VH-VL binders against Uncharacterized protein At4g17700. Designs and how they scored, part 2

Target 1, 164 residues: Uncharacterized protein At4g17700, of Arabidopsis thaliana (Mouse-ear cress) (o23610)
Amino acid sequence: MEEYEFLVRVREAGGFDIEHLMDTKPSSCVIGCREFDNNDDYNAHIVLFARMGIHKYNMIQGTNLQLSCVEKYNYRSPRVYSAFYITLIAKDPDACNSLVTFQTRVVEEGFNMTKLSCNIARPKPGPQENAALPRHSVDLEPVDVFYKGSLPEWPPEDAFNDNI
Below, E stands for the ipSAE of ESMFold2; O stands for the ipSAE of OpenDDE; V2 stands for 0.75 times the mean of E and O plus 0.25 times the DockQ between their complexes.

## First folded at step 1 (VH-VL)

Design a08 (framework fv_amivantamab_arm2; at its last look DockQ between E and O 0.05; V2 from the best seeds 0.00; counts 0 for: pae O 7.7 > 2, placed apart)
Fold by ESMFold2-Fast, scan of step 1:
Structure a08 (fold): chain C 164 residues (1-164), chain A 122 residues (1-122), chain B 107 residues (1-107)
Amino acid sequence: as target 1 above (164 residues)
Amino acid sequence: QVQLVQSGAEVKKPGASVKVSCETSGYTFTSYDISWVRQAPGHGLEWMGWISAYNGNTNYAQKLQGRVTMTTDTSTSTAYMELRSLRSDDTAVYYCARDYDYVWGSEAFDIWGQGTLVTVSS
Amino acid sequence: DIQMTQSPSSVSASVGDRVTITCRASQGISSWLAWFQHKPGKAPKLLIYAASSLQSGVPSRFSGSGSGTDFTLTISSLQPEDFATYYCQQYNSFPYTFGQGTRLEIK
C-alpha cells in the first residue's frame, strides 16, 4: 500500500524531477535516481537512449539539436520492462549553440535493446531557465554507440519503435 | 495485432448489476493498465476508474465509489467492470482502454475496446 | 478534481483549413495530456499523448503543444475524415478528467 502511494506520487510529479520524493521511498520499491557519470552501469545505454530521443524530436520537428551531456536519469526495472526518464542538455546550432534542458523517456523490453520505445522527447516544460552543464558532467566518449568511428549512420529502424 | 474485445450489449432493469468484460490480445497483459470510460447519450466522455493488471490496484471515480468494482484475470488476459444498483442515468456506451504503466508510462489510452452499450430501462 | 475546459465548443471549417483547439487545466498537469478523436459509432482514437507526442499511425497534420495549464491541438490542413469531436484528457492525477469536447463541423 505504501509502495502504491509512493508510485502514484512519482507519476503525479511527472517522473523526471522526483528527487524531492525519494526520502519517502519504501525500501521495497525498485526505483532509482542517478546522476550521470563514468561509473554508471547503464552509461552506454543511457547515452544511446538520450541520442534516440534527440533524433526522434529532430525528425518530427525539423530541428538539429545535438546532445551536449546527460544530467540525470530515473529508472524502474520490474521484471517486465526497464523504463528510463532521462534529463539531458541539448545544444541548438541553429540558435547560436544555445543550451536547452531536454527530456526523453525510453522503455526497453527484450534482450539487447531489441524492443525500444521512445514516448517522450521534448524540451523541458515549465518556467524558462538557462540550461547549464551539471557540476559532475563527464565526456560522452564514445559519442554515439550507433557509429563505428566513420560517417554517422541513421539509427536502426527498430530503435524508434513507438509500441510498448 | 493488439486488440481489446468487449462483451455484447446489455439491457438491464433499474437496481440490477452489469458486468462488462474486456478480453485483450497481442501484448503482455501485465505490462499495461486498464481504464474504463463511459459516454451517456448526448454527453461527453467520463472516466470511471483504473486498474493495474500488474498488481490489481484500483482507483475509482468518486461518483461511482461503492457501486463499481474492477478486476482482472491474468490467466485469460481479461479485465472486468461491474456496476451495481443501476439507474437510468447509467445508460451509456462503456469502453475499456489500455492505459500506460502508472509509474513510468507516458502513453495515454492508445488502444480501446469497441464499446458496450448498456441500456437501463424499466 | 482537475477541471478541463476546451475552446471552442464547436468549429466550422473547410477542407484545407488550419484548425486549432485549445484545452485549459484548472491546475498544473505538466505534460500529462492526451488528445482523442471521436466519431459516432466508433471508439475514441488517441492522436497525441504527453501533450506533443504523435501517436504511431496518426497523420502528421495533427500536432500538439503546451505544458502546465494551456494546451493546443492543431490540424494543419483539414481532410474530410477529420470532421469529428475532439477531447483533451489529463492523466497527471486521479481522477482522470476529460474536456467537454469540441465538435469540428463542415462549413
Scores: ipSAE 0.016, ipTM 0.550, lowest interface PAE 6.6, mean pLDDT 80
Fold by OpenDDE, look of step 2:
Structure a08 (fold): chain C 164 residues (1-164), chain A 122 residues (1-122), chain B 107 residues (1-107)
Amino acid sequence: as target 1 above (164 residues)
Amino acid sequence: QVQLVQSGAEVKKPGASVKVSCETSGYTFTSYDISWVRQAPGHGLEWMGWISAYNGNTNYAQKLQGRVTMTTDTSTSTAYMELRSLRSDDTAVYYCARDYDYVWGSEAFDIWGQGTLVTVSS
Amino acid sequence: DIQMTQSPSSVSASVGDRVTITCRASQGISSWLAWFQHKPGKAPKLLIYAASSLQSGVPSRFSGSGSGTDFTLTISSLQPEDFATYYCQQYNSFPYTFGQGTRLEIK
């Protein structure tokens, strides 16, 4: 499989569920897919990003979802930013602690990663709904476009200190 | 197959300039940055800088500021690194490497050229 | 600049041995750490990227772990072709910097 074709397929998949494509990944393609492991300190910052996504969603929707666990995450890192595609399980205390699969995209911008943003934060859509996700050009990938309008309230300092 | 092919070995005198080429093939040239790395005899790897084949932006190591110029030719999918005012301590093997993927984000130098020996001697 | 310190500088091992190389960053680099294998007269070869992602085509006996400042490269069962110099490299911040290298020699 050619590199371009592979990347197109990854993009069409929305970047979250691409495990089925990885067996055909050309050697020239560099993309990261990880299963979350609590014993791996590599994932420490992913938990924070996951919480940020949940927080954003809660602020917007008026919900009180809580992070149960992170299942997996993918990443891509263009020169000026790094994007993380995180799949997590959230608990809904307003629905008898029912579990919901949640997806969030978190972007670190700048050479020093000085800007952190979240442009996807929602329950996992059903099949074929990924086609409705915004397509970003390379130049528009930095989420300045995402900050159209009022931003949600900044989370308090202890917002990410909850136990998993 | 993705490959980077560099120009041949160079012998230069102090004060001279050298220009090393890196011809790429097997991928979309403008979708990746090119980084240059060198290794002096008995020393480790040293990053020199990168150039965007997409927009021509560059970032050079501070140590080499003013002496190094990186360029690209999209028509030939070739990257160039020129080092001026050569010194004896510039004697090294110079490598080009495919760096960042603008589309999906390559995080490391996944493909390297074979290296170019540049010897600076009086 | 971020300094990368590898340990040990050299290691002697035998075929079949488990070998671990460590790399410490002078400041946090998240997971933006790569491992390279370098043999004389050859181009460096990418082994691990993003601290723990195995590059395509690299044998599974190679693995990477770590985040923040401390990282490790592990070769579970050393093969004859693995004797080389290994480098860690951070790409969290410019300038990119390499460790001083670890020479893996045959015992």
Scores: ipSAE 0.015, ipTM 0.601, lowest interface PAE 7.7, mean pLDDT 85
Fold by ESMFold2, look of step 2:
Structure a08 (fold): chain C 164 residues (1-164), chain A 122 residues (1-122), chain B 107 residues (1-107)
Amino acid sequence: as target 1 above (164 residues)
Amino acid sequence: QVQLVQSGAEVKKPGASVKVSCETSGYTFTSYDISWVRQAPGHGLEWMGWISAYNGNTNYAQKLQGRVTMTTDTSTSTAYMELRSLRSDDTAVYYCARDYDYVWGSEAFDIWGQGTLVTVSS
Amino acid sequence: DIQMTQSPSSVSASVGDRVTITCRASQGISSWLAWFQHKPGKAPKLLIYAASSLQSGVPSRFSGSGSGTDFTLTISSLQPEDFATYYCQQYNSFPYTFGQGTRLEIK
């Protein structure tokens, strides 16, 4: 049950910062890590999930953080669901456009975003020591193209799992 | 509708064993795990252990090590908890609860069985 | 084992009051904390998971906050049906552990 012990270490790390564990990952464990550089294109789903987390935080905290880029995400192939631990950079216009490393967890149950929920949405705890600048800014065109597909209707803002 | 239906109340003597069943319906049994929780009269909730319905792995509370066995039967979508060498302080209501994947899940016990009263008296 | 300590042990409050219950973990548990409501003769009911996520079907007057070691459950405007015992529970690591409970009496 080497997989069990690896997964315990993932949980103890909090799910967001696990790259240092991946060299010990058993082949039976299907956790993926994706890190973006300035030559990588985003998957449209990850941009949507990142914006969902920022939107939820802004509504609760009365802030206006704006998505600048996605740094990385971790996910596991589902037993029935997929959970995404996403690290992103947001821009805070109210703090002289300072960059904020931000964390969000989004769960997708089903196929093609049948049910989405967000249960972590926060600035990364501790000092903002991540000096990484946006390598690839999110724009509206990729999101607009994504929304033109046959996807489930976007739930109303108040229908998000956290009673927003 | 998701349901966890437990076996009925039992009265036991000290030294006996009890096996409580938890029959699940309304969801894919192997997609979630099962935890067992008990509450003695006048006391709070106590986690007893966990079993993965996916692969049968278990983790038991240290207090109960050597006395408890948790199993599943995927053909009937049923979880079982057996407590052996019963003592008077094992008198409690025993609950099964649908649990999430230990490591990657972030949701807690969302659906519970109705509870099974086990009374140990001599 | 991670010990969970709730405060207060009991509280009496009137309908419409704001009630706050706290829970402290003996070591860091990130956000892996749940709150349960338990009424006599019924199974416990999940209110909040992941410290602050409201379970589906739970009234919005319930909210949770905190991370690390210190967590709070708040009922913003107490209703008659909220009489119960409330438990926090960590699920960061095995063995999972519950707080000792907080009895809420409505006058």
Scores: ipSAE 0.036, ipTM 0.607, lowest interface PAE 5.5, mean pLDDT 80
ESMFold2 (binder alone), look of step 2: mean pLDDT 91; pTM 0.925

Design a09 (framework fv_amivantamab_arm2)
Fold by ESMFold2-Fast, scan of step 1:
Structure a09 (fold): chain C 164 residues (1-164), chain A 124 residues (1-124), chain B 107 residues (1-107)
Amino acid sequence: as target 1 above (164 residues)
Amino acid sequence: QVQLVQSGAEVKKPGASVKVSCETSGYTFTNYGISWVRQAPGHGLEWMGWISTYNGDTNYAQKLQGRVTMTTDTSTSTAYMELRSLRSDDTAVYYCARVEYTLYDSGYTYMDVWGQGTLVTVSS
Amino acid sequence: DIQMTQSPSSVSASVGDRVTITCRASQDISSWLAWFQHKPGKAPKLLIYAASSLQSGVPSRFSGSGSGTDFTLTISSLQPEDFATYYCQQANSFPLTFGQGTRLEIK
């Protein structure tokens, strides 16, 4: 499988739960899947990105989700962008401390987080819901600009359904 | 039908600025990024940069960094490329092209539909 | 930057001929390569993407092959409308870069 075809399959699978695709990964592709590890070289960054995603979701939805733990993340080493697809568990104090599997995608452009953007911040879609990513990768303001401005409005999920 | 329609030819003096527009139709503007490519007389194609139509992220060719600005107007489905401090070697046909997104590493695929081109002549 | 080198710089061929154009990348670009056709006074047209995938609407006489650093565009039976300059382009890394072009002249 060539890299372009592999990336199309990753998109169709939603980008977060792609372990079943890793056997078809081209040797030239630097995509990885990792369970979260306290000794991970990216530990501090991954936790930061996880918190950014939760905070973004809370601001847009008016919720108060709290990070419980990070389960795993998928990453793409830089070619043009570094992308991190983080799966985490969030606690909802407004719903009897229920646990929510949450997903966030953070894109890093340039070295050492020179430009960060948070594209996806959502509860994990249910088994009957479409988990596929939209073609254009929804991206609000870069993180360092986003939190200084007015609260952006998160478009409804159906506005991102691209079945073309 | 998918179309990218560019503004008309420009003649500029050295030191001036030029702003080329690229009006799109026939598709959802925010589902594709826009790249800019130029061709100087007697030379090949040269990539200038690209812009995300969703969030306005840009990536410019290093040699043009500081002189080029790419913007979009979603309400009119139009992309713009402004080049400042023009030199005679900026004389070229300038093209816009739409870029299909890859969702794993954002904005990184192929230019599938192109505008007709805009001739910019810089001379004194 | 990744340098793209095409060969030949120009080729003359007759209708019905099989034409091959090659493209070499200065570093491994996997299959992140496109081929474009460019005619005077017109915009470039995408023919092949991902090294070997035929763009919708492009005649099947066009084909692409290769991976890594060496790539080939083939026209199996040249038609009069195929007169053009052909460019390869790598999509592996920013800045995107093009080959210098191969000019195809119909005899």
Scores: ipSAE 0.015, ipTM 0.557, lowest interface PAE 6.8, mean pLDDT 79

Design a10 (framework fv_amivantamab_arm2)
Fold by ESMFold2-Fast, scan of step 1:
Structure a10 (fold): chain C 164 residues (1-164), chain A 121 residues (1-121), chain B 107 residues (1-107)
Amino acid sequence: as target 1 above (164 residues)
Amino acid sequence: QVQLVQSGAEVKKPGASVKVSCETSGYTFTDYAISWVRQAPGHGLEWMGWISAYNGNTNYAQKLQGRVTMTTDTSTSTAYMELRSLRSDDTAVYYCARDWLEYGDYYFDYWGQGTLVTVSS
Amino acid sequence: DIQMTQSPSSVSASVGDRVTITCRASQGISNYLAWFQHKPGKAPKLLIYAASSLQSGVPSRFSGSGSGTDFTLTISSLQPEDFATYYCQQAYSFPYTFGQGTRLEIK
C-alpha cells in the first residue's frame, strides 16, 4: 500500500521534481535522485538521452532547441527496465539563445539499449499546469528508427541495472 | 500483442473455494500489476484487489479480506485469484486486468476475457 | 473509501448526437480517473485514462475532461457501436472504486 501511495505522489509531481518526496520512499521502490555532475556514472548515457528528448521535441514542434546542460535526473531500475527523468537547460537560438528548463523521460526495456523509448519531451510545465505523466512506452517509435545509427555501439554497462 | 487469457467457467457449491488463473503474454510480466474485478449479474463492476508482479505485494478490498488470496508465478507469467468460503452472492464474472504501469500510471489497459463462477446448491 | 457517482443512470440518444456523462468523486482524486466501455458478453474496454488521455486505438470522438472531483466523458458524434454501458473508475487510492454505470440506449 505504501508503494502505491508513494508512486501516486511521484505521479502528481510529474516524476521530475521529487526530491521533497524521497525521505518517504518505501524500501520496495527502486527510485533515485541525482544532480548531474562530471563524476556521474551515467554521464555519457544521460547526455545522450537528453539530446534524444530535445531532438524529438524539435522534430515534432519544428523548433531548434539545443542542449545547454543537464541539471538533474531521477531513475527507476527494477532490473527489467530503466526509466530516466531528466531535467535539463536548453537554449533557443531562434529566441536570442534564451534558456528554457526542459524535461524528458527515456525508458530502456531490457539490458542492451535495443528498446529505448522517449515519451516525454517538453518545456517544464508551470506550477498550475497538468504535470501528470503520459502512458508508458505505448505508441513510441524505437530509438533505432529515430536516430538511424546514432546510438553508441558499446554494450550497456551495469550502470543501467539495479546493482544488486 | 498483449493478451490475458483466463481459465474456464466454474460451478461451485456454497462453502467451496475457486481459483481462477490469468495467463499473460506480449509484455514483461514483472513490470506490471494485475487487478481483479468482478461483476455479479445485474450489478456494476467491483474491484477485488491488486497484486504487483514485481514484488508480490497485494492489496485486497476490505469486504473480501480473509477470503481472497492473489498470487503470481513469474515462470509462467500467470496471476491467480483464489476465493474461499463461497456464497451465492459470489456468483459473478471475474476479470483480471493489467494495471500500474511505470510511476503510478494506474489504469486497466488490457483485460482477460472473464471467468463465470456460479455458486449454487 | 472514495465514492464514485455517475449521472445520468441511463441516457437515450440517436446516432449523430453529442452525449455527455458525468462522474463525481466524494473527495479529490486529482486526474486519476479512467473511463470504460462495457458491452454484454465482452470484457470492459479502456477509453480514457488520467482523466483526459485517449487510449490508443479509441476513436477521437471520445474525450474526457475534469480534475479533482468532477469529470466528464463526451462522445461528440454518437455511432451505432457506441451503445453500451460506461463506467468511471478512480485510481487515486485503494480500494479502487467504480461508478454505478451509465447505460447508453438507442432512442
Scores: ipSAE 0.015, ipTM 0.514, lowest interface PAE 7.7, mean pLDDT 79

Design a11 (framework fv_amivantamab_arm2)
Fold by ESMFold2-Fast, scan of step 1:
Structure a11 (fold): chain C 164 residues (1-164), chain A 123 residues (1-123), chain B 107 residues (1-107)
Amino acid sequence: as target 1 above (164 residues)
Amino acid sequence: QVQLVQSGAEVKKPGASVKVSCETSGYTFTSYGISWVRQAPGHGLEWMGWISAYNGETNYAQKLQGRVTMTTDTSTSTAYMELRSLRSDDTAVYYCARDTYYDSSGYWAFDIWGQGTLVTVSS
Amino acid sequence: DIQMTQSPSSVSASVGDRVTITCRASQGISSYLAWFQHKPGKAPKLLIYDASSLQSGVPSRFSGSGSGTDFTLTISSLQPEDFATYYCQQANSFPLTFGQGTRLEIK
């Protein structure tokens, strides 16, 4: 499979659920599918990105979703940026703490998180009846404890320049 | 063999627009991006922007805000760079170079360059 | 934007000399750095990519080293055809940026 053809299939699948495509991945494509766990080197960054996605959605929609845990993420890291497709479980306190499977895409441009943009932040399309805490979920701190110090302005302006 | 062949020299007046072409051959055009780089007389190399031949996505240098447009024509395997509202300090040799597709990290780019197009802006 | 600073701006050297050119990034760029040779009347030529990988067809007297913010291009035994201007370029993030160039001149 040509790298171009593989990337077209990833884009057509939306990026969040691409495990079925991984057997055809060219070695030149730096794309991975990972379950979230305590041994992952990206734990702190993924949690930050997940919180940013929830925060953006809440501000735009007027909701109060809370991050419960991260289920998985897909990572794409071409030379000039990194893109993270994060699937997480959120709780909705306005709906008896019901669970919502949520998706966010965060793009990191530049070294060490110099520029972050959130291009997708939404409940996963389809039925939410199957939303459940993963068997090996990570216990996460409340949102208000997490946010300390000065962070980049969020959401970023020009969030319309997204590649899906 | 892989080649990038650019259009010929242009002489323009201030306020005019110029459109430089970069015709490619010897590889799958849509598998790569094209970067544009210029060099004013006596100055260094300056990156202007990048375009994906796959889907036409672009990224431009901020100082060229609103003045540059990059496009591709897949049917002719050609990339184009249009610069508008020309000033005398836009006088430069303009290069196209084969760049990586933005979703690939396996290969370094700028391995093949066009021969350059001199654009002179004078009254 | 990531600023790339080259030093020196010019070097005078003789055939057979060892020449060293340095490049500093204003922030960490891992190994995402390339070196180019530019001769008058010709397009630039890729010499080194990924900080230390020699491009196919480039003489082995050229070598690159470094990571993070500090990078070096070395020509171990200068040849007459090596007199040119050399540029570093960071490929870590958009916008891509070049150093200001180092002109290598005959002594």
Scores: ipSAE 0.007, ipTM 0.499, lowest interface PAE 9.8, mean pLDDT 79

